VHH binders against Protein disulfide-isomerase A5 (PDIA5). Designs and how they scored, part 5

Target 1, 129 residues: Protein disulfide-isomerase A5 (PDIA5), of Homo sapiens (Human) (q14554r378to506)
Amino acid sequence: WMQNPEAPPPPEPTWEEQQTSVLHLVGDNFRETLKKKKHTLVMFYAPWCPHCKKVIPHFTATADAFKDDRKIACAAVDCVKDKNQDLCQQEAVKGYPTFHYYHYGKFAEKYDSDRTELGFTNYIRALRE
Short names: E, the ipSAE of ESMFold2; O, the ipSAE of OpenDDE; V2, 0.75 times the mean of E and O plus 0.25 times the DockQ between their complexes.

## First folded at step 1 (VHH)

Design s5 (framework vhh_7sr4_2; at its last look DockQ between E and O 0.01; V2 from the best seeds 0.00; counts 0 for: pae E 13.4 > 2, placed apart)
Fold by ESMFold2, look of step 2:
Structure s5 (fold): chain B 129 residues (1-129), chain A 120 residues (1-120)
Amino acid sequence: as target 1 above (129 residues)
Amino acid sequence: EVKLVESGGGLVQPGGSLRLSCAASGFTFSDYAMGWYRQTPGKQRDLVADISSGGSTKYGDSVKGRFTISRDNTKNTVYLQMNSLKPEDTAVYYCATYEVSGEYTYFDSWGQGTQVTVSS
């Protein structure tokens, strides 16, 4: 399964352009959007980061798995964008990727477990009770 | 503390060449992947080229065949040879490193980068 030792190439359209179930947020709408969701898992990332690129398909699949539950969001913030740099500083993002869980917009904890679809979905299912 | 210092940028005519260098310290250089990224004002940083700790390379489509990434583990330095430069290659070029394992990718605050300007 490792036919190419190099990291996979980025997709031709950017992650934001791919029209997935992931909510791509900016500083202007971050807190208001998260307040409307009982559970939000947020990926803070940089598009050029190889670790981020490896996780993106897993996180995207997680968002799709919960797309019909209006109380749950999988969101992403591109910390390289100028509009988001203050937000990423305020949320204490030191490296990429960083995953935060928010409950009705309140920071609850960092997600430090497996960065796979299974890891993310198990975490979110446990939150749903 | 990870420290990356880019150099070798400058002004060049279309069709010209430049070689960028990135001197690295604060980590075991030979164990990490290294990359070159570029950014124009108002846009995201794009991957230009990447080289694994084992020497495998990847290039962005717009630079394939024109740019070559290499590394010298004895000098803790990664290079980007840029040939056949075009005006669209004008950008600030940044080098980066990332930890292959672990939950976080560690980056220093981006240094100044090195400006590459391709114009006549």
Scores: ipSAE 0.000, ipTM 0.207, lowest interface PAE 13.4, mean pLDDT 80
Fold by OpenDDE, look of step 2:
Structure s5 (fold): chain B 129 residues (1-129), chain A 120 residues (1-120)
Amino acid sequence: as target 1 above (129 residues)
Amino acid sequence: EVKLVESGGGLVQPGGSLRLSCAASGFTFSDYAMGWYRQTPGKQRDLVADISSGGSTKYGDSVKGRFTISRDNTKNTVYLQMNSLKPEDTAVYYCATYEVSGEYTYFDSWGQGTQVTVSS
C-alpha cells in the first residue's frame, strides 16, 4: 500500500527550446546565417554560467524588440556543445558571456558594455544610424 | 537620406482593383531592387512582390496572376497593380529598397506603409 513516489516535474526548457526571437546557431550554420544579416549581435555562452543566466532575459527581450527588422539579428552560441567548441575558439571566445557584433557576417567588434536590455537595444539602434 | 513614400491604398470591394505607388528619394533608384510587402496586426511582414534593378520580378504565391510590380526609373517610383482583390489581401502594404552585398540582398529602408482594405 505504499504509493509510488510522484515523478519529478519535467525539467524547465532550455533557452534553445524556448520560442524566442533569438537565433540559436551552431558551427554548421553560423557563418551562413550571419551573412544574411546586416547587423548581428551574437552571445557566446555556457548554460551553467551564472552571469549568462542573468543576461539571457535581457538579450532575449532585445531580440524580440528587433524581431521585425529583417536586417538585424540577435543570435546565441552554446559553447559547451561539442560541435560548437571549434567555433567558439575560432571566434576567440575566452569567457562567458561574450558578445560579438558582426557586420554582414564579418566580425566587427566585441561588445563590452551594459549587458541589459536597454544597453543592447541602444547599441543596436546606434548601428542602424 | 533614403525616403520611401507609399500611396494609393484605400477601401475596395472584393474583385476590385488598386494601384499602389512608392516614391523613392535619397539614393540612385535605378541601381537598387525594390519590393512590396504586407503585414497584418500580430503577424510577420510577408513578401508581395519585388523587382530587381534589371527588371526581374518575383511574387508571393498568394498574389501570382493578380498583382503586378513595375518600376519607372525616370520617376523613381515602384508600382503595385492589384487586381481581383480578396478580403485576405487586407493589410498594411510597405515599400522597401534593398542593399546588395556579396551574394546576399539585404533590406535597407521601408516606407511608412499604406492601408489596403478589401471588404463588402
Scores: ipSAE 0.018, ipTM 0.289, lowest interface PAE 7.2, mean pLDDT 91
Fold by ESMFold2-Fast, scan of step 1:
Structure s5 (fold): chain B 129 residues (1-129), chain A 120 residues (1-120)
Amino acid sequence: as target 1 above (129 residues)
Amino acid sequence: EVKLVESGGGLVQPGGSLRLSCAASGFTFSDYAMGWYRQTPGKQRDLVADISSGGSTKYGDSVKGRFTISRDNTKNTVYLQMNSLKPEDTAVYYCATYEVSGEYTYFDSWGQGTQVTVSS
């Protein structure tokens, strides 16, 4: 072949390892963190889920857009991790990705609209009244 | 009740081979994707290999060319053939089942895990 072999790219950082405004939560800190934020949109996911992979850039962009808003958080929970399995079961997560909106840590509703930055952003802005 | 039971783990020398099996019950096996994940202490579970209901396979970069996943729908069993084992393959290996349907992936269950140790 006429192609030079390219050096393999370095391993991609996990979503948790990326420098973003997404709050990566675990079972031990989930309830405490959510109580301190007026509005939190939580994405429950599995790293190997194809539907989750497509949404991650959109959800990350949304979190970054609201990074300076003290009342807003976009959070994520990896339901494949051992320490998060009980949390994901308690929150009735049956499929991935699942999006829940919490108001001061209280479950308010499931988000089931467009899985795009625009969709998430419009939803969050509507919560501000 | 969904049950996944792993077997075939053990101690093997570098360069050796092991075959893991996962016996599944309590669901329509042929409709579900099956995967093998592994976990080392202090780290999250990582995908080793998966196989769809239609037989399509995916592998983690560190195991491509060395491991092969397969399924037998008549026996409700998924297998992981591990060749050219390395010390870094030492981990607890977990069987998992999930369904991809519409806009969602449904994780149903994990097995208890089987220990694989690669050491001289």
Scores: ipSAE 0.014, ipTM 0.367, lowest interface PAE 6.7, mean pLDDT 84
ESMFold2 (binder alone), look of step 2: mean pLDDT 78; pTM 0.780

Design s6 (framework vhh_7sr4_2)
Fold by ESMFold2-Fast, scan of step 1:
Structure s6 (fold): chain B 129 residues (1-129), chain A 121 residues (1-121)
Amino acid sequence: as target 1 above (129 residues)
Amino acid sequence: EVKLVESGGGLVQPGGSLRLSCAASGFTFSDYAMGWYRQTPGKQRDLVADISSGGSTKYGDSVKGRFTISRDNTKNTVYLQMNSLKPEDTAVYYCAAGEYDLVSPWEYDYWGQGTQVTVSS
């Protein structure tokens, strides 16, 4: 097969509606939630973005892998929602997906490596040491 | 700039062997699943073999026991060792790379240019 199917995908639950270990955050609870976690990797995304759709399964698997570690979180922010636009602008999100690492709620660095479960898990494990 | 460069195709007699190589660049090779697909004129691409980032392999039913996929993360290369070749193995063989360990053919991110394998006496 030389090309992808043209049919649109069937209706699906949103990422936020799926039962996963990803913490879906909004502007009102972002800062308070991150302060309570030693390490948080945050994915800033738009639901319509093809690159975001590709990485969601990897990021979700990463969150599920660390669900029993109380000091680690994988969080997501939907930057298309009206209530999140100020947050995404304040965090200097200029494209989707954007990944930031926060240490006890303080921005430490942008994650700009491979967007796979292995890439994310190796990064987080290095932070724990 | 992602590149997948295939080599090793050619003409062989039935019962012969070939080794295909695919040299990858422009991405973190060790994090990607790699696969080989083949296509005959007028048909869709069929899975020949794939190998996950962790080394797990899967084979198409028609090649099990005859073909072996392997990878060398230090060389950023995936290989397909083809033994006991049959006329039915005649096809264009494509190298593919995907960010997911288990993806359908349409979810592979990158494809090589293809290399012709012809099995004929």
Scores: ipSAE 0.000, ipTM 0.083, lowest interface PAE 20.8, mean pLDDT 83

Design s7 (framework vhh_7sr4_2)
Fold by ESMFold2-Fast, scan of step 1:
Structure s7 (fold): chain B 129 residues (1-129), chain A 121 residues (1-121)
Amino acid sequence: as target 1 above (129 residues)
Amino acid sequence: EVKLVESGGGLVQPGGSLRLSCAASGFTFSDYAMGWYRQTPGKQRDLVADISSGGSTKYGDSVKGRFTISRDNTKNTVYLQMNSLKPEDTAVYYCAAEYTVEGSYEYTDYWGQGTQVTVSS
């Protein structure tokens, strides 16, 4: 295990700095925002997590694919931010990334299928009925 | 509030035995892989043994057959039984907790303060 790195890498641009259709949510606006959308798939993540970094392009592409559907959102919560710790604990996030589906703001189920654009897209399309 | 507290270290003669314990608090113990690492001055920390949340174990080549790692999820404790100790086992031993549940990477979340083991006559 790497502990106390001698030369930390320079900061990378954050996911939030990218111009995408992903809704970046915080504890203050999470529940309010989710209630306004019929279907929301939420990615709970940590910026330092390599598995999260691998999924981000796929999740972003999924969000962009549904950007014109007013009933659907793809949202992300950075669980490392101090202001989001209570939210991530309340939502029972135990690892990163974690994906939850919410129906009008109510938790419906955890998404545990393929972490690819195709997997996410197929899942969301099935929800629209 | 997260704490890993090692105990059981000390001075022992070659061929002797020690049992290290690591008491964990402040996190869901059963979700974490637990490990023991050791460090001698001037060297990096080496894996001694680890045990997954599911109970699978792995040992460093120098300790296989002599050391046994185990865990008790009801007590939030991980143990290292060290038998047939050699002078080369002299080191500070660290307990570590690594969150390895699906969706996380091989990242060490927590380390203990370390406990000294000295094997000497």
Scores: ipSAE 0.000, ipTM 0.083, lowest interface PAE 19.3, mean pLDDT 81

Design s8 (framework vhh_7sr4_2)
Fold by ESMFold2-Fast, scan of step 1:
Structure s8 (fold): chain B 129 residues (1-129), chain A 119 residues (1-119)
Amino acid sequence: as target 1 above (129 residues)
Amino acid sequence: EVKLVESGGGLVQPGGSLRLSCAASGFTFSSYWMGWYRQTPGKQRDLVADIYSGGSTKYGDSVKGRFTISRDNTKNTVYLQMNSLKPEDTAVYYCAAEDYLSWGEYDYWGQGTQVTVSS
């Protein structure tokens, strides 16, 4: 075949393809996974959303900070995926990013504070006390 | 240019019905979460109903069982069927197009349509 000299570069790895402590969930495993963790902060997102892209490094750093705590998880759900659309609707996700706190899999509250590593980390630490 | 044009508002007696329509243009309607909100002067805007592209819906507690939201992606229109209207339903009703993949960045609002429920 003839080579196309204007071929675009390959796409960058998705957040799910990156090696991080963030637990990437889908509709099929969301509820089963959340019930196994005392505290889960979930980020509902779209990979192309500019607001989400800005928060991803902060949320990832937060997940890494709690990676050794078996009672805590930082999880993410890609609401653009067809298989996750029912889940995101059921959880009343109206925009991205949306952050929900779950206690043993039960929705407890929406997180509406600072979208920074410090904000997320302080919130989670307060839940442990 | 993005436009949301509400219609169907008006004056109705308690127990009556109204159907609101919102005609959308200038964006990819099928990818947007469409909603109806209402506001009384001096108060915060409250959710009435939302509808996702697949037809899944969410209602405010005060309107469950009385109002039905629906959409027609071919006509780029969202509807609110309001039954068993009460004086407490009197408000300006706003159509919203919420880019559920973009928090507030590409959300659009109509100008609102007045609904008055009075004897």
Scores: ipSAE 0.000, ipTM 0.103, lowest interface PAE 18.3, mean pLDDT 82

Design s9 (framework vhh_7sr4_2)
Fold by ESMFold2-Fast, scan of step 1:
Structure s9 (fold): chain B 129 residues (1-129), chain A 120 residues (1-120)
Amino acid sequence: as target 1 above (129 residues)
Amino acid sequence: EVKLVESGGGLVQPGGSLRLSCAASGFTFSSYWMGWYRQTPGKQRDLVADIYSGGSTKYGDSVKGRFTISRDNTKNTVYLQMNSLKPEDTAVYYCARESYDLTGPYFDYWGQGTQVTVSS
């Protein structure tokens, strides 16, 4: 239906407000959460970053593809939030987006391949071989 | 029963090479990070190198470009190829299996250690 032109439009939902399989983490729960998963791919991002906005649908689709695999997680950290600044500095995040792979919570490598659902899913599948 | 058995240490001249091996048994080798540490008398153990099952590696700054860590998941063995050895590389070298707790990574099983001596 047509929205009243005198009322402002509702704001678009943030990535964290969308109902997806992405685990949205903060400094206080990051390390304890990663230790519970054999494989976690983490996207460090800023909501205003155009490169991040382009990747979000691909990363979300990847998380949803692996939602039934108990050993795998796709997680995201908003590095613009004040409470996450120490975490993003500790993890050596120099730009956005940055992708890190963690094995039982230990940093294993930086993911620098294609920022597409196909690229992410191929990477995660290869971790089992 | 977890076992880590090291071999390949010895006496070598400066500029020489040695290859250390660590044979692991009693656990699912491919599920663990494996590492090499070294210790000099009166000092704490320092990371030499560690390796993830998929091949990702991390090296201590003093050995980058000279040492190479590798693993064979079918043989449950981790290796350390040591090139361009220097007197400062003299130490007891330990193979270790890595685990994790609330404070981060730690090593829950160690090999017996193998002596590497670089001397003219």
Scores: ipSAE 0.000, ipTM 0.155, lowest interface PAE 15.5, mean pLDDT 84

Design w1 (framework vhh_7w1s_2)
Fold by ESMFold2-Fast, scan of step 1:
Structure w1 (fold): chain B 129 residues (1-129), chain A 117 residues (1-117)
Amino acid sequence: as target 1 above (129 residues)
Amino acid sequence: QLQLVESGGGLVQAGGSMRLSCAASGFTFSDYMGWHRQAPGKQRELVAKISSGSTAYDDSVKGRFTISRDNTKNTVYLQMNSLKVEDTAVYYCAAEDYLSWGEYDYWGQGTQVTVSS
C-alpha cells in the first residue's frame, strides 16, 4: 500500500484476441472458409457461457495440435455477435457450446462426445481414415 | 475411401487431340479438382483446375486445354487440343485443398500421354 496507484490490468483478451490456431469465423466468411478445408470442427459459443469457458482451453489445444495439417481446421463462431446471429440460427444452434463437423464446407454431423482435448483429437484422427 | 481413376491416355501425334477422364468413387470430394502432370526428370506441375465457379490453367496450356466436370457422374475431364511434344507426361487427377497449393487429398494412379512428332 506504499505503492503508487497502478493502472488497472488490461482486461483479459477475448478468445478471438488470443494468438492461437483456432480459426475465428463470422457470418460473412464462414461458408467460403469452410469450403477450403477438408475437415472442420466448429465450436459455436457465447463468451459469457461457463460451459464454453471450460471447453475453450481444450478446443484451443486441439487446434494447436493440428496447426500443421492444412486439411484440418478447428474453428469458432461467437453466436452473441450481432453479425453472427443469422449464421447461428441457420446452423440450428440451440445451446452453447455446440460442435459441428463439416466436410468441405458441408454439414456432416454434430459432435456430442467428450469436450476434452483427447476427445476432440481422437475424433479428428478417426476422420482421416 | 475416395478413389480417383484416370482413363483416356495413350499415344497421339503432335497437333492431335486427346480427352482424359477422371472418375471419382466412394465419398464426396472437394469442389477443387485438378489435373497435374509429371514429365521424365521434372517435378509434378499443375495443368488445370476447376471449382464450382471457375477454371484456371497453366500458361503453357491456356487456349489449348479445357477442364470440365460432370457432377452427376462424379467425373472431371481434360480436353487436350493442339498437342505438342512437350506435353508428354504422366497426367494425374487430384482433389485439392485450395489453401494448400501443391498438396492434395487424393491422387489417381496417373495416365501416360505421349506426343510424337
Scores: ipSAE 0.000, ipTM 0.111, lowest interface PAE 15.9, mean pLDDT 81

Design w2 (from w1 with E96P L99E S100W W101L E103Y Y104F; framework vhh_7w1s_2)
Fold by ESMFold2-Fast, scan of step 1:
Structure w2 (fold): chain B 129 residues (1-129), chain A 117 residues (1-117)
Amino acid sequence: as target 1 above (129 residues)
Amino acid sequence: QLQLVESGGGLVQAGGSMRLSCAASGFTFSDYMGWHRQAPGKQRELVAKISSGSTAYDDSVKGRFTISRDNTKNTVYLQMNSLKVEDTAVYYCAAPDYEWLGYFDYWGQGTQVTVSS
């Protein structure tokens, strides 16, 4: 087998450690938090996933754009954490990133459109009617 | 850095089943993963691949092999059913190179699968 001995780049602050408007949820608070919001778009992710890393700035910008709207939340769940394993299995997360829309805490649909700030913003805007 | 370790290979009779596992550790694990194999005297070939939202298979194994992933364990699996003598090969798991991450991914060391008649 082949191995590259080069060191990985120095660690950046984790998404959860960054001060953003994204609601970082865990299994213990997921259900109760979602019930309190009319519209929640949830990103299920793994911090090591390259596709997730590309989307994080876009999803964060979307969350920040809606920070003052009391009826909207953009939330994230780290499916690699032990405490979140049951939650991610229950929500049928089969790959990363996975995006689900919840209406007052009830699963409504999977979001499969553009993984950009524009795509997320247009989707959420349409839910507002 | 990423390290890939295969397990689950061995000897099996034609018509039998076997499941291979590939465990990943380190700071990078692509949601694009593949299983490759190399038979004696032949080039390495892609057998199955998995990414977010899709799987794909080589025609020679389609309907017999299933690739799956446990993202909580950073492990990818290859379930092999209805094995044929021609499936005998060293099986490798692999992740693509990601230049923007500043380092290269590892190939697994391979696991031997031998199918006898």
Scores: ipSAE 0.000, ipTM 0.069, lowest interface PAE 21.9, mean pLDDT 80

Design w3 (framework vhh_7w1s_2; at its last look DockQ between E and O 0.01; V2 from the best seeds 0.00; counts 0 for: pae O 10.9 > 2, placed apart)
Fold by ESMFold2, look of step 2:
Structure w3 (fold): chain B 129 residues (1-129), chain A 118 residues (1-118)
Amino acid sequence: as target 1 above (129 residues)
Amino acid sequence: QLQLVESGGGLVQAGGSMRLSCAASGFTFSDYMGWHRQAPGKQRELVAKISSGSTAYDDSVKGRFTISRDNTKNTVYLQMNSLKVEDTAVYYCATYEVSGEYTYFDSWGQGTQVTVSS
């Protein structure tokens, strides 16, 4: 192995650091941010969770598909961060990933269907009707 | 009531070895169990996990760390060999279960500090 001690390679960016169309929320801004959106699908997750890792590309692609619709947000909350502990307790998150749909910031239902881009996009399109 | 208690941490010199223990009560080892660690200023990360008939490791510890369990003592171990300074962290034992496409956690231990000095 060849090392460059003057300029080691940076760590791989986290999902939050990748600056995708996914809106990464924290306890301080969660409720105010969601109140401004007609439809928000929120993924509550943990970075170490294998099922979360499988879904992240699908959820990210969903966020990108709706990025130009200002009434819709695909958001994520990392429940293992200290600053999000109270939020995830308040939202009764018991396992990962958990998907909640909010209508103008009000909890409406849990999403329990297919965890693919197609599943998410079909769900969101049906909400607009 | 599920309870997890870690022990075995402390100070060790680089190249040394250490064994962590996680004593469990109120459940059997029919579910996934894992060791996680959190270094200063970093996210908590999975280090090793064990379930019925299988183990898995983060690439950074493969060949150096071994997870094992003793169901008669209701205890999971992490044997850590050839320790490096970057292994310095608080190590947590946790259980989680997989149900369909979901991973659930019911409990974490309090953590045990491992400090590797050069």
Scores: ipSAE 0.005, ipTM 0.294, lowest interface PAE 10.1, mean pLDDT 82
Fold by ESMFold2-Fast, scan of step 1:
Order: structure tokens, then C-alpha cells, then sequence
Structure w3 (fold): chain B 129 residues (1-129), chain A 118 residues (1-118)
């Protein structure tokens, strides 16, 4: 008889592989996608970043809360991907996570408040009259 | 100015052990050092980190890998035991800084390939 070690758990799905309402953007589609949405909150992140990992469930819950609103998007950009390096540099991302609000694709401000579902949802709701 | 050089990778059979080294050139010890890996078709992931006497590991390697620092040299090690085929990846040494609520990456090495065969 052989001793089989307990099978390793399957690898955790990446954020992009999870079925969520977060809009995962890349350099090629970032600008055109943002122009189509009245309000977009963008999270610039690195998958290995501990601060980012803590925020991901909160940001995901926020995206899911607004999934039925055609005027609102919560988007994410993985700044570690080679094809996103130019984008993250152009957007002046110095650390992770960084949050930017865009109005019809135009940068309006950096979000620097609570990194919780409540903080994000209150911010987005305040953008709507 | 900051240079990180990984070494110690190669081919090893499942169940074996291997030690990776990361030599730093042109700087003093950073408080935050880590090992990342990237397997084919997967994103780069943090597997182990060390800072000021504290270590942390990804669940996939906890109990099998040990990160350590030589306090007399600018060198960080990753001791890998009970290697599995799924540990096959390019391993990168990295230094990073935590400032306030942000994680900044300072520098990456060139990587060293680890291939685990069955």
C-alpha cells in the first residue's frame, strides 16, 4: 500500500478568473471603455500586494452592488502585467492599491478614503444626483 | 543601483529539496525581502517574505519552504523541502517597501528556473 499525501487544494482563482461584476481592463481597452461609462472607479493593483488582497473582496462587493446600473463601473488594472506597464505609469501609479475616479473617461480625482465596501458605495452614490 | 541576483535553481525530482539564494549588490539590507514565483500561464505570486524577524508564507508552501536572511551578508535564502511538480516556476527575489497603506516594489531580480519532475 502507498501513503498518498492529502491532495493539495486547487489553486485559488485569480481576481480576473472570478465571476464578478468588476471590469478588468488592460492598456488596449482602458480609455475607450471608460468613455462609455458616466462614472468609473478604477483600482490599480498588484496581485501579490497584501493591501490589495484585503481590499479585493470590498471592491468586488461594491462592483456587484452597482452591476445593474449602466452608468457606473468598478474597474481594475493589474499593473504587474507587461502590457499594462505604460498605462500604470501614465496614470502616475506609485503604489498599490491606487484608486482613481473617472467621469466619462476623464480623470477627476484620486479616491483616498476608506477601502471598504461601505466607503466605496457611499462615494459612488454621492456622484449621482 | 540596486541589483538582485538569484541562484540555486535547476532540475529536481518530486520529494526533493533545493535552496535558492538571492545576493544583493549595491545596497544594505532592506527591511522587506521576499520570494515570488511565476509558473507557465500563471501570474507572479508572493510565496515567502521576511522582515525584522518575522516571516510569512503562502498557504501552498507553508511548512515546506523556509525563508531566511544572512545577517552578515546581503543575502536571502529560500529553502524548499518536499518539492512538488506544481512548484515548477521561475523564482524571483524582490525587495519592497511598506509605507503607510501602500506597498511599493523596489527591485526585482532576473529569476532562477526551478523544474520539479515526477
Amino acid sequence: as target 1 above (129 residues)
Amino acid sequence: QLQLVESGGGLVQAGGSMRLSCAASGFTFSDYMGWHRQAPGKQRELVAKISSGSTAYDDSVKGRFTISRDNTKNTVYLQMNSLKVEDTAVYYCATYEVSGEYTYFDSWGQGTQVTVSS
Scores: ipSAE 0.006, ipTM 0.341, lowest interface PAE 8.9, mean pLDDT 82
Fold by OpenDDE, look of step 2:
Structure w3 (fold): chain B 129 residues (1-129), chain A 118 residues (1-118)
Amino acid sequence: as target 1 above (129 residues)
Amino acid sequence: QLQLVESGGGLVQAGGSMRLSCAASGFTFSDYMGWHRQAPGKQRELVAKISSGSTAYDDSVKGRFTISRDNTKNTVYLQMNSLKVEDTAVYYCATYEVSGEYTYFDSWGQGTQVTVSS
């Protein structure tokens, strides 16, 4: 008559564990992956960052909007992971979130504008012109 | 706006031949062109590429496959002879950009299925 205690609810999936069109990159595949895309917008983030949490849905939606364009990618780097610390330092990430635009894997510019789906989408569309 | 459309795939017996075509639109035909393939459960791999008259092939298809292009038709071809069962895959047409020592991805087609039966 003693019921087993209820198992704790499964932890909510991390952004990386969710099935989205965002490419989650690490130090080992960062450069190689970016070289395969003409235009890549990369979000450098920390999972605990409140500002990052607010932007993640917008960035994810943007990635989905361009999922059928094989020349374009939206990618994310978790800078809190030990394996990504050197990468984030090399890319001169000074705060979270940071957005960089890469052209065939080469750093082009920092994106420092509207951090909404519309902002990201407009930016990427302009890159295609 | 850039489009690649593959055609010519299908079912063929081992030892047979098949010719794939890729019609390109929306860009100049001066760039590097190539064929890739992806078998079930395997990674996509380079089969052949062509630039201004120069060609390169994967070792597995050398002597059997020939890549060519017709600039007047904006079309790249892959003539496949002496086909083997292991050649079964979806074949993709691709374009590339070259910068320095690096070759970068440009565009893919939708792919065409090639099935070689024993």
Scores: ipSAE 0.006, ipTM 0.263, lowest interface PAE 10.9, mean pLDDT 89
ESMFold2 (binder alone), look of step 2: mean pLDDT 80; pTM 0.810

Design w4 (framework vhh_7w1s_2)
Fold by ESMFold2-Fast, scan of step 1:
Structure w4 (fold): chain B 129 residues (1-129), chain A 119 residues (1-119)
Amino acid sequence: as target 1 above (129 residues)
Amino acid sequence: QLQLVESGGGLVQAGGSMRLSCAASGFTFSDYMGWHRQAPGKQRELVAKISSGSTAYDDSVKGRFTISRDNTKNTVYLQMNSLKVEDTAVYYCARDSGYEYWSGDFDYWGQGTQVTVSS
């Protein structure tokens, strides 16, 4: 029932700690997870990056829009985590944010269009046939 | 920790109805759930699935089966109408392994409940 009034406030929740439809992946499960999905759009990011912070709500809204589609995933990889650095290097991530589209786990193309919910949603819908 | 317990199975006449219940402990509103069945000599198949705001059915049960969810009771239901002899199977409640998306792989399974439809 009691909070210590002299204690600092708790830190803001990380993107991974938020209840969203974004699939947060790590090096250990990245390849096996992507192979199970026909279409995955992956956002490679750093939590400290201002451009990443601006895109996060748009990317999250996109993930939520496709949450009931078993063939589609919106995934994110934190490239600052030690265990993810090899993965981000293997995927040729040179800056943040970087967006890659994977087809059944195979890299197909880099997404370089609008970093908005509308841009991401239109892109993913165009992949459906 | 997620535990699934099915109930409501038994013997029923063809053309009859039956309601299965899956009591879940530890699942959240965002968990994606399905009902599977395994008939004698057949592979296990997904017959109905439910997520937040969405349901889907296998063609063999469309129009006859209805999946529903009561999140206040942490219970998933399968209402089975117009039962056929070929609906005879062990029915399993399961959680999809995807976090707020359908992965198609189920990581938590109930014990199963037998449904026998007699002619």
Scores: ipSAE 0.000, ipTM 0.089, lowest interface PAE 19.2, mean pLDDT 82

